# VHH binders against Trans-3-hydroxy-L-proline dehydratase (lhpH), part 13

Target 1, 355 residues: Trans-3-hydroxy-L-proline dehydratase (lhpH), of Colwellia psychrerythraea (q485s0)
Amino acid sequence: MTKNIAQAAVKFEQWQPKIEQESYLTINSLECHTGGEPLRIITSGFPVLKGNTILAKANDCKQNYDQLRRALMFEPRGHADMYGAIITDAERDDSHFGAVFIHNEGYSSMCGHAVIALTKTAVESGVVARTGDVTQVVIDVPCGQIYAMAYSHNNVVKHVSFQCVPSFVYAKDQQVEVDGIGMVQFDIAYGGAFYAYVQASSLGLSLVPEQQEKLIAYGRKIKQAIIPQFEINHPTTAELSFLYGVIFIDDSPNQDVHSRNVCIFADGELDRSPTGSGVSGRIALHHAKQQIVLNETITIESILASSFSVRAIETVCFAGFDAVIPEVTGDAYVCGKGQWFINAEDPLKYGFLLR

## First folded at step 1 (VHH)

Design e09 (framework vhh_7pa5_2)
Fold by ESMFold2-Fast, scan of step 1:
Structure e09 (fold): chain B 355 residues (1-355), chain A 123 residues (1-123)
Amino acid sequence: as target 1 above (355 residues)
Amino acid sequence: QVQLVESGGGMVQPGGSLRLSCAASGFTFSTYAMSWVRRAPGKGPEWVSTITSGGGSTSYADSVKGRFTISRDNAKNTLYLQMNSLKPEDTALYYCAKYTVTYSGKTYGMDVWGQGTQVTVSS
């Protein structure tokens, strides 16, 4: 670089908030993605969340610090469909740490792509002591305790697997009339969240980035059409008794991959990953339809051609449902390290979305 | 304090019928799915039937399909199992269960809070 550019760059890099003159909140993060789905891991600077459970801490955040969720997830610090995790103390003595999941609309109870990124970074940062090439990481999340395995080579975590909750088929061969679309055929399955599974080609949809707006619009319309027509009850937990999203399924252009998934969740958010809870419900559907056997691994692609591997490792009876325990495997990457400033005098301090 | 109290068991001849009841207290019964689980002497527990919180969906083990009917009365916090065409193989202690999910490699689906009610099918 030229002398003048080098001199200016060094001075810009050394900028610090003038806390004696201005009121700044500083929040530190590790920036990751899993299959293209972002995760802003919030490591320090966020207010201490109160509660004896991760769910209680998530509720404390919602009640007292929801504007900070917006500040971190919305522009200019975040973007449409941004996702994050707030690191907390563990809820259980046998867990390593806890996490509260945040996104554009609010808070989620379970997030597979986040578990994968958190597991990789916990081992690589020394939060969890490495036990050879395979290390178990135990994370408390709002819906419970997650057990994950980090697979390392030369001190780098290459793959992460985790066991999902009992996953089952809730309803098969259902139909709903959707304004502007027509008759839609769907199944409902649970893999940590309830999704309606729809064949994309039956609606003239393609699972490609160029159709993202149409996929979001259709996902929203289908979800809103199903909700008033179909009662969803989680067999043990009333708070999980809702339709979280719609997953579009189709064949992959890649012949080495079983299929492709695109999840439209919450209020029209598009998952860039194959969706961990989604592929968990998917493997339960395939098992129930006798299309796969136990321990048969299939690879499912996202809209970005990133992939998760999934298999059913055992069958269980869960509240009378013929359920499976899915194992989901994926890869995460660290994209950056951030230090985020929220100036009390900034009229746009809590962010905005223009999507 | 969560309590489940089963009743209605007894001795019956093959081909007979019994109706089991489960009185639930200590939780909001209408918001949870409920199940019947049985355990024969010297055997492990076997799931029998489940009903969703609103009663809109039911499921049954293959061994009892067409013979047993699960139902609930949310106003009375009571779960029922109507058992018809009983067989000697149906002899077991029958439990009313609200399932508690546990995660990751732990045994699922067998959280039984009642003392059970004995059903004996013999000639």
Scores: ipSAE 0.000, ipTM 0.158, lowest interface PAE 18.7, mean pLDDT 85

Design e10 (framework vhh_8dlx_2)
Fold by ESMFold2-Fast, scan of step 1:
Formats: sequence, C-alpha cells, structure tokens
Structure e10 (fold): chain B 355 residues (1-355), chain A 122 residues (1-122)
Amino acid sequence: as target 1 above (355 residues)
Amino acid sequence: EVQLVESGGGVVQPGRSLRLSCAASGFTFSSYAMHWVRQAPGKGLEWIGNIYYSGSTFYNPSLKSLVTISRDDSTNTLYLQMNSLRAEDTAIYYCARVYTRTYSGSGYFDYWGKGTLVTVSS
C-alpha cells in the first residue's frame, strides 16, 4: 500500500518520548492470555526489585513501586481484572527466572494461568533452550519453585503442564452467615493461595457470563464475611496467611468435563481461566474427600468454557498437613506486545479504576 | 446388584497390542462415565483414562499415545485398547464406575471390578 494512510501510520509508529524535554518512564511487555485470563508480562523498564526471595521482591514492589503496578494494571493502560507478571532474576540457582504477580488490588502468591503463559513464551523466545518436543522450565514465584513442562510440535508450544506447590485442605464443612445471601457452606483449601470453595447451585448461582455481576457481588460478600470469623495461617510463611478469594463450583453444561470453576479473587476480580491455584486446591479437596485417586485427570472449565486439566501426582506431608502435588495443564496465546509510557506531567499517570 | 468384570489379560510380548474388556451389569450402563485404573507390582494406583456417556474420552497424558478407551452400550461393555506394550505396563487393570462428578456429590468411584492381570514379558 502506497496511500497517504499507510505513510501516516508508519510516522505514528516512529513517535518516541521526548525524554530531553519531558520525564518519561518506558515499560515494555508481552501480552498474553491463558483461557481468556490476561497476562501482561513486564520484561523491561520496570525498576529492579530488591530481595533474596520472590516474596521479598514483591514486598519491595509494594513498598517502593506500587504506583507503577497501578499505572500498568489500571486504565488507561490496563483495565478491570487486569493481571501481570514482573520478570525477575531467579531466587534459586536451579531456576530459570522469577516472577512477581500483580493485579488490580495488589500482589498474589501464585498464578497458574501466568505460569502457563510464562512457560510457553520462555521456550518460544529462547529464554529456555528447547530439549526436543518436551522442555522443562523452572520458575520461582512467591509461594515457591514451580516445575513446568512445555510440549512443542513443530517449534510451537501447544500445551503446558506444571507441578503446583504442596496443596492441602485447611478446613472442611464450614458455615458463615452472609448479609443479603443467608447461610453459606464452604471449604478452605490451599493450592498456592487460600480459597473458600462454594457450591454455586446452593446459592441459586449459575457459572455463566450472564451472571458475572452477581458472581462478583456474591464472591466479595462471602470473602468479607469469612475473613473476620476464620483465622488463616500458612504453616511456614506468614506472608501467605490470607484468604485470596472465593471459588464457585458447579456442574458444567458440557458433559465432557468434570465441572466448572469461577474464581472471584482479591477485591471482586473475576478469573476468565479455570484458575490454576484454584484447581490445585480443588484436587486436594477431591483427594481428601476420597473422590479421586492419584494420577486421575479431571478437566475443569472456566466461565468462558476454556479448560484446565488437573491431577494429583503424589501425596506428601507438608508441615503436618496431608497434602498432594497437583499437575495442571493448559494452553496460552500471545496476543500482543506493549510499550507503555508514563509521563511525569500526566495528571492521570498512575491510572484509575471505575470498574 | 452392580457388577463389573474385567477380562482379556494375560502374558504378552513387548511391542504387542492387547484389548481388555469390562462387562457391566446391574445398572443402566449408558448413563455412567467409566474409568480404567491400573496398579503395577509394588506401586500405587495409576489412572489411565475415562469415557463419558457421550462417548468423549479423557486420558492420562503420560499414556494417551498408548491407549484408546471405547464403549459398546448395546452390550454393556467397556474396552481398553493398549498398543506398543512395554515391561512397565505390567499391572492389574481395573474398570470402575463413577456415581457422580459434582463437587457436592458422593465419592468419585463407587464400584470397581476385581481386576485382570497383564504381564508384559519376553
């Protein structure tokens, strides 16, 4: 194309921050999704995070750079329910790299959809050298060290599986009275983050996009009702001792899958994926209730009918808990690259969130 | 009374194929998802795969290239086709019925067969 329109577009693409005249910060990213859940992989331009652990690096970010999390996760650069990962140096010598997870409310300890996207892009970008059709990627995240496998066909990663951290049941058959809802029955399980698990049909909820507003409202109310009545303590790491969200569970309209998960996390954010840390907690619950055997794979759908497969590959004793090691499998796609500019003179430089 | 009876096991040479059968009785077979599970000597249970009443199948990823599960609802029979058998495939093979797959439901496996032994050796 030799038209003026094509010529104008090339010149727009050549625009650069006038850093000699104005103060700009430039942050670069790779844009992905896993089952519809977005991941902004922040690759360069973000300040170097300090600390000997990924948790310490997350705390450094919270203390010194939280305004940059907002700038990247809020409008106009991000949106409601936006999710990202800040790439860091590895915590352990046998890990390839590390990641700090960020979202609209703050920081998370584990993000399975992010692990899947990070693993695919690490192999496809050459961060990790391919070892044939199966390549292992080892990632340090706030809750621990994650072992992932990238399954390639013709140099394209088609699916990723990862071993989650030891996952266990924290509490079973609990009840809480929720204003405007009534009595809610729930379990609490850990799969890298603590979730309250609730049968959706018991509350008249359906796990479909048309009910997203009601699911968000109920998830927020249930979480806020549980927090003051139920103490959560992670057995080895105090920073992980919080209820991250509520996962609604029900049968799928698709008879070819086990069930459907809808996770409302943080402050009313809806996970578009089946939730990796959530299905990890689910498999621990199913194992503890004797509803599943080791190495039995189940498929769990999201609100968008995207799916993760999950199985428990072994049993372990973790700080006195009977735990399992979950293996989660899913697919991710790259949908863009970003270059994000923050002008010191912009009155909206750190973003806003209206919903 | 619900009964599941596996058959077709025996001694087979490495690299060969074998088809196992599971005869179901005492329930409406076409309405239930069916599973195959195996146990190698001195090892724990290993899930092989399942087939839903719709005919859709899901497999343990480690075994997907080696096995095919099918069903014949007219004869109440479940099948496991195994290809390229190796010494590590030596195990007792069980078929199992799933009562429910809902979160709030009762246990996942409610009935098992007695098992059929497959020995892969030269």
Scores: ipSAE 0.000, ipTM 0.152, lowest interface PAE 19.4, mean pLDDT 86

Design e11 (framework vhh_8dlx_2)
Fold by ESMFold2-Fast, scan of step 1:
Structure e11 (fold): chain B 355 residues (1-355), chain A 121 residues (1-121)
Amino acid sequence: as target 1 above (355 residues)
Amino acid sequence: EVQLVESGGGVVQPGRSLRLSCAASGFTFSRYGMHWVRQAPGKGLEWIGNIYYSGSTFYNPSLKSLVTISRDDSTNTLYLQMNSLRAEDTAIYYCAKITYWSGSTRVFDYWGKGTLVTVSS
């Protein structure tokens, strides 16, 4: 619905870039969140990314267009911990489309909150023809091919589930000495990205918003302490061989959920959602420790008490690892639609970050 | 005292639909997720699905085309709608509430007595 309550406001809304006088790049987006974690879905105006794989397209972006990632993820267009996805053509002929994931520090191999938002908006935008109240969406991402299901009521997607890539335990019961913290015990698991999993209460941490600064500081220190002491090698793709972040685990104050996750990823970014790739690694850990059985669903909360459900739907052998296929379920919302202008003469065109 | 009372079971012919109800009391129903679980004769418990306090539902994939879970928070009632019933759906159906999670362990404190559904020609 439109309102015409101030003629001046209507005229402001009609402003357009003066492209015959000034050099503007225009980038269009859908603004979403999944459990509070933002996703800026870049739909048009971004340069065409080159490469035969989504990973190659991400590398092309990093080499040739990294200034545009910063422009979109940093202030004034983005903010600290901002997240986005660049829509691409599919890598595989049985996929509907592809996505390159971007954030404040760089590029990620997998993003579950993004898959949920992408699936919802793809179905609601007609990118994929509906098949009744349940519609399958297949997305190519840097770590592989993701299968998602959109569950609709009256043409609105109410929740999304997706099957993550084979997820496995990389290391269990490890220890690292962290300056200013002491001895930290951790596990490493892969759920599309490698995370170190740490029990928050063992470090005197609480998974609540008022401790966000301490969680970020500890997550950054723990990650940097692990990297030089622990070699991470992805069994089939060398470019995925890195520790992406640290996930703090604790019990939830909500008696109807399994636990709470807080992910500090990249260079101290805090995930507002329960972290889809993180809960995928969690279910692989719980299955390996015989703490859950196949098809047993657990609900994991974020720092904001938003939740994802996760279960292991099958066991597979992946490059010699005993792995599971996780199914993650969550909800997303569209918050806005953006049109972003980058003026070649703007001295702040590529953004800034004051955190 | 938390109490869950299932109803709506009985003998039903194959291909028909049936709606089960679960009346909840003794807790703030609107603030908790609820589950449906069944047990066929001589078999173990099979999870059917759940509904969160938000209304979001998750189903066992083998059953998702056959069942719908809903809730009415104004009457503290949970529902399980079953369509196209088969002989294999013969089971005792239970309404369940999870009391809490202890780390990675699910703790169920409250189960109903169950309601028997017999699918027979």
Scores: ipSAE 0.000, ipTM 0.135, lowest interface PAE 18.6, mean pLDDT 86

Design e12 (framework vhh_h_nbbcii10_fgla)
Fold by ESMFold2-Fast, scan of step 1:
Structure e12 (fold): chain B 355 residues (1-355), chain A 125 residues (1-125)
Amino acid sequence: as target 1 above (355 residues)
Amino acid sequence: QVQLVESGGGLVQPGGSLRLSCAASGFTFSRTYTYALGWFRQAPGQGLEAVAAISGSGGSTYYADSVKGRFTISRDNSKNTLYLQMNSLRAEDTAVYYCAAKTYVYGSGTRYDYWGQGTLVTVSS
C-alpha cells in the first residue's frame, strides 16, 4: 500500500526532546552570512551572561560556559571556522543591545561581519524600530560602542554601514624571520583588533580558494613568529592587548575593486568576508602612509570575491595615537534558523573538529 | 626588472598640443600596488616640480596651478600605461617630463618609488 511520503515528514518534524526522561539543553539561533562569513546569532536557551560590560560577559562565558561555545561552533552543530554572536543586554543606556563574539578558538573583541548581520536582522525583526529608509542601530561589543546604519527599501535592509572604533597604526615597516618562509615584512594596525598586514605576492601567495591551506599555514607561522618580538599594548584596555591575526593583501583579478584581503585569525581560521576590523586597520595604514585622503572610498574584496567598502571619515587623537574613524559598508543575508539540542548523555555533546 | 618608459615628447609650437605616454613593465598599475601615478618636470636650471597625479583608484587627480585646465592625466590599466594630454602649450612648459609611480610597498609612504628616464618637451616657434 502506497502512502503519501509527506505524512512521514510531518511526523519527523513533530519530534521533540524527551525532557522527562533525558536532560536536554535547547538553544535557538538565526543563521546568517556576511560576504560568505557565517554568523550564528544565538537568540535563546544560552545561559544569561553576567557582568556590567560586554568584556566581563565574554569572560563569564569563557570561565563558565566555554563548553557550550564549543558545542555550537564545532561539529556536528557547527564547522571549521564557524562564527557566532551571543545576544546580550546593552552595556550603555543609549545602546540597543550587546553581543559577545565566539568562534572555534575563543572570543573576538570586534567582528565587522557580525555587526552588519546583527544590524540587518535587528531592524527586520523589529528589535529596533524603523525610521524610514535609514535606521540607526547602536550595539555594544567587547571593544566598545558601534554606530551602524541600516539602509532599507520597504521592509528589507539592503546595505549596512557602521563606524568602527578609532583605528591606528601600532608599528610599521617591521621584519621577522619565519621558519620555512624566510624574512617577512609587516605592519601592525588596530581596527577593533590588532592585525599584522603582509603583502601576499612578496611570499609567493595567491589570495584564491585553491591556496586556502597554504594561506592558513603561513598565517599561523607568521603570527607565532611575531608574538615573541612585539609586546602589543592597547592604550586603554588590557584585555584587547593581543595579536588577533594576519591579513594578506594583494591585487584582485576584478578591475572594479581596489584590492583583496584574506584574514587568518585566531588559530588558523580563514575569514570568508573581507574582514571589517581588518579593513578598518588597513584604511588607518593607508591614511597614515598618505595613500588615501579623508572620505575616499575603496572597495576591498574577500577570497570569495565578496566585498566591503571602506573610507576614513575623520581624524582623531586616541590616547596619543594619530587615528581615523573608519566607515565600513557591506551586505548580509539570512540563510536559516536553528534549534540545537545538547543531550547530557551524548559523549560528543561538546563537539569536535577534524580539520 | 621594474621600468617606466616615457614617449611622445618633442618640439611643438606655442598653443599646440602633445600627448605623453608612460609604459610600465615588471609591475602593474593596479590599485593594490599603485597608490599614485604622476608626471613631474624639470625645466632648464630649475628643480623638479610635480605637474599632475592620479590616485590608484583613479578617483582623485592633482594638477599644479600652472597647468590646471590645460593638462589632463589619465590611465589605462589594461595597457599598463599612464597618459598626460597637454593642450594650449606655453614656452614655460619646456622641460624634461618624468613619469613616476608610488606603490603600496611598505616604507614608501611619502615618496615615489619608481621613475622613468624622462622625455624632452620643447615649446618654441
Scores: ipSAE 0.000, ipTM 0.182, lowest interface PAE 17.4, mean pLDDT 86

Design e13 (framework vhh_h_nbbcii10_fgla)
Fold by ESMFold2-Fast, scan of step 1:
Structure e13 (fold): chain B 355 residues (1-355), chain A 125 residues (1-125)
Amino acid sequence: as target 1 above (355 residues)
Amino acid sequence: QVQLVESGGGLVQPGGSLRLSCAASGFTFSTYRVYALGWFRQAPGQGLEAVAAISTSGGSTYYADSVKGRFTISRDNSKNTLYLQMNSLRAEDTAVYYCAARWTYTSGGYTFDYWGQGTLVTVSS
């Protein structure tokens, strides 16, 4: 029986698209997670994205290939809150490669969990030559150039740190009336994306998996209430001038960490990681409020109790803002490899979401 | 920036064999840029005919009925080179052979965006 079972399995594994009979697109990926937040690294089969910047390439994808984002991020190939990166050529001569970030709703300007996973897999795949136990990886993303360090032990990358873009406080001590919630107090900070930062306990929310639906609902309502009442302008790049999400902050059940935060981004997507761009904005807020000094490291925990370490390593003046350069550290794991087939005759080829 | 350069064409007698090579520059076969690689041919006074194609993964192939069982398409990602092994050649195989790459997804059928210069294959006794 064992022999008969094994033989059947081997034959199933030999299945290939019948391109003589059917029109197929094949897209290949490396499947990762960082603190539980997925990253589908799209390695081949996706169209060449046009433009001289990563932002321009993201816009080209949005205009001409958005159906492929849906196909890869939606069921049955993806799922609710799925996240991916399309590997591109570098924008800058001193960068190793570029990445366009995609999710269920669209495109993001920065993704720290993706930077961590990309850095680990770039070094382990030989995309970047290893330089002893510490290897630098330089990645172009829509919000700018990211410098990352891969820390290896016995040829395995164990930790990744990255320097985020200049991060700053945009607005403090703001308030908005939200239908069905009441008065919400918030700050706005930029860490590669703009987030509204809200104390969860002030709204009767707990940062636990059991409250995920309530956190998503509140995050959506708060974001939609802020947008029409508050103009966001990125000082140098108009395409970055939008509120990406809401980050709920509170104490962790774990006394060994500084705090917990939960990011509801885009159209109600929940980040399973501590959110790299989010903790970057957090460290800018804490520094501006004089709650932390340069080079002081704090650990911030996700809804899954996964953690990132973050510190401000430098103060800079960025377009008139008192900004900091955050350093974020986390760990990623490879979960699989994908080969995704899109049959032109499949009525569900571009996917669906049931949430 | 994309360039495809064919080599290996020439004169051969009926029943003979040739191997065509296509060297790619400006992209790699294992990048997000390439959906399919293929060989096409154009005989004197005829239209362009698809001969063989291979998927990005190398796991799926297409052959025209006229060449099935005689021609084999293959790729070497380490050399960034596409091959066409042509066996049991016939006078009707005489044509200019073109290497082609598809970069753009369409919702139907094979379309190829980038083409080599072509290499002449003459089958004559």
Scores: ipSAE 0.000, ipTM 0.107, lowest interface PAE 23.2, mean pLDDT 86

Design e14 (framework vhh_vobarilizumab_d1)
Fold by ESMFold2-Fast, scan of step 1:
Structure e14 (fold): chain B 355 residues (1-355), chain A 121 residues (1-121)
Amino acid sequence: as target 1 above (355 residues)
Amino acid sequence: EVQLVESGGGLVQPGGSLRLSCAASGFTFSSYAMAWYRQAPGKGRELVAGIYSGGSTSYADSVKGRFTISRDNAKNTLYLQMNSLRPEDTAVYYCAAGRYLTWSGKEYDYWGQGTLVTVSS
């Protein structure tokens, strides 16, 4: 009986698209997570993106291949809050490769959880030659060039640290009236993306999985209330001049960590990780408020109690802002490999989202 | 000027082998998906084999195990190694370049002129 069951399973596993009879697009991926936040690393089969910068490549994707982003990020191939990266050629000669970040709503400028997963898999796949137990990986992303370090033990990358772009406080002690919530106090900081930072307890929110629907609803309402009331201008790159999301901050029940972050980004997507670009903005805020000194490390938890460590390693002047260079450390895991088929005759080929 | 130039076609006996080459110029070869299509007399054009920019391959069921597609990015050249050739493999073989692989071929940016393969005794 077991023999007959195994025989059937092997035959199912041997299924292949009938490309002579049907039109299929095949896209290949590595499936990862960082602190629970997924990353579908798209390795081949996706259209070659054109442009001299990662931002230009993201725009080419948006204009010509946005249906494929939806196909990969939405059900049935993806899910609500799915996240991915399209591997590209490097923008700069001293970078190893580039990445375009995609999600349910569209495209993002920075993704720390993605940098951690990309760095681990680049080293483990031989994209970057190992240099002892510590290997540097340089990645071009829409917001700039990211320097990451992979820390290996017995050929397995155990930890990844990356240096974020210059991170700074954009606005402090702001307030906005939000329909159904009331007056919300917030700060805005940039850590590769702009976030509004809100104390969760001030709104009666708890940073726990049981409150995920309320956190998503509040994050969306707060973001939409801030956008028309507050002008955001990136000092050197107009394409980065937008509010990406809202980060709720509160104390952790775990005494060994500094605090907890829950990021609601794009159109109500919940980051399962502590949010790398978000903790980068957090360390800029803490430094500006004189709450931490250079090289002081704090640990920040996600809604799942997964953690990132962050510190400010340097102070810099960035386009007139007093900025810091954050170093974020986290761990990633490979969960699978995918081969995704898009049949031209499938009426649901570009996916759907029911959340 | 973009060019794809196929070579290596010819007359071969059943069971024989041929190696096709496609020399590419005028675009960033390493970034493109490359494919071999064929068109037999009286039939439509069909995908034989494809190779993504990253090296992953796809084959038509009729050639799987007999043909091998490969690329040399340093030489801007695509190859098709054809073994155990059959009369049914007789066709004009076309090199194609696109941003991704498709069965229909309508979405490809660039096409070669074709090279004739005849399998006959």
Scores: ipSAE 0.000, ipTM 0.177, lowest interface PAE 20.9, mean pLDDT 87

Design e16 (framework vhh_6qgx_2)
Fold by ESMFold2-Fast, scan of step 1:
Structure e16 (fold): chain B 355 residues (1-355), chain A 124 residues (1-124)
Amino acid sequence: as target 1 above (355 residues)
Amino acid sequence: QVQLVESGGGLVQAGGSLRLSCAASGRTFSSYAMAWFRRAPGKEREFVAAISGSGGSTFYTDSVKGRFTISRDHAKNTVSLQMNSLRPEDTAVYYCAAVRSGYYLWTEGEYDYWGQGTRVTVSA
């Protein structure tokens, strides 16, 4: 491989921009995916975020470094629906590290696919000392503290499960008139983020890649219609009081799974994974409707036929809500490493997005 | 003590049907997931079908989808596997299994309780 590289290729690989002469900022990353949903893990070169909580660090990023989020998430360094995590120090003494979640539109309170990828890479890299075939990883995210378990075989993490924050049904059997679509029936549940859950077949939608454009358009319209007509208040944290996205639910053509989930989040971003915070809200809905019992595992499939397994392991009372603690299981893969140059003189340095 | 006992196996011609039953004793399995695995001659044990504790979720391996149906009866503490359009490659010993809290219901390592097996032979 290396000994067969052309001489010109060797010189290209060894060349680096001259920071002093060309005003380049260098940011390094680890590239992963969970069920097809990308995660650009920012490891160095990003400014140190200030604040005593992960939520405060996310706000610091939004106020002072939002152009760098765009540079990394937009083209040409990122793409439509790109997702990333900025690694931070832990908020709590009993957590291993923290993460700020970034995407095309902004910042999220919770990201299950990211937790799975972060847990795998934390154990395999040695950020968290391996404790045999099962290793616990504790991560601080904007919505709280997440407990994850890495299941290893021959020193490779094969599966990751994580215990989600208390998840609950916020509203059931709601209706909203959506301009251009008509009356839409929905439920709202919280699994680290608030989602509106909609039956895809009720709107003539299919949860397949061929319909991605229609799914995105409908998800955006439904979200925008719900927000002004439905007040969402997180019981303990005002900053989490927002509708993050819409999750379309339908039967799967795959008999090995319970159902299929397609999440349209933020400003029309499509989650390639089954959506960890989304399936957490789903298991809370199914438990509240008496459709599953504690410790009953269901498998939920994504638009790409990738899957997460989820179960409710405990019932709890959370700020007056009958809540469950979900456990989500999935698999992640490392795809590469990146080194990203941002030249102060580049008129496109902060990126662009062509949908 | 918990025991799983399979029944309903036998000899059948290709294209025929059989219904396997698994009876559980020692405790009620209403919160346990139940599954069928099979071991064909000269092969490893493989997953066939699973049903959740409530009966609300079912899982099947690709080779049996549309042909086999798993179901349960909580009052009788039994799980059944209806096998239609049987093929010679379905010839195997079929095992019933149960688990309270498994992550991947299609993996045999997740299951705590196993039956002794019932033989199914599909002739050409």
Scores: ipSAE 0.000, ipTM 0.161, lowest interface PAE 18.4, mean pLDDT 86

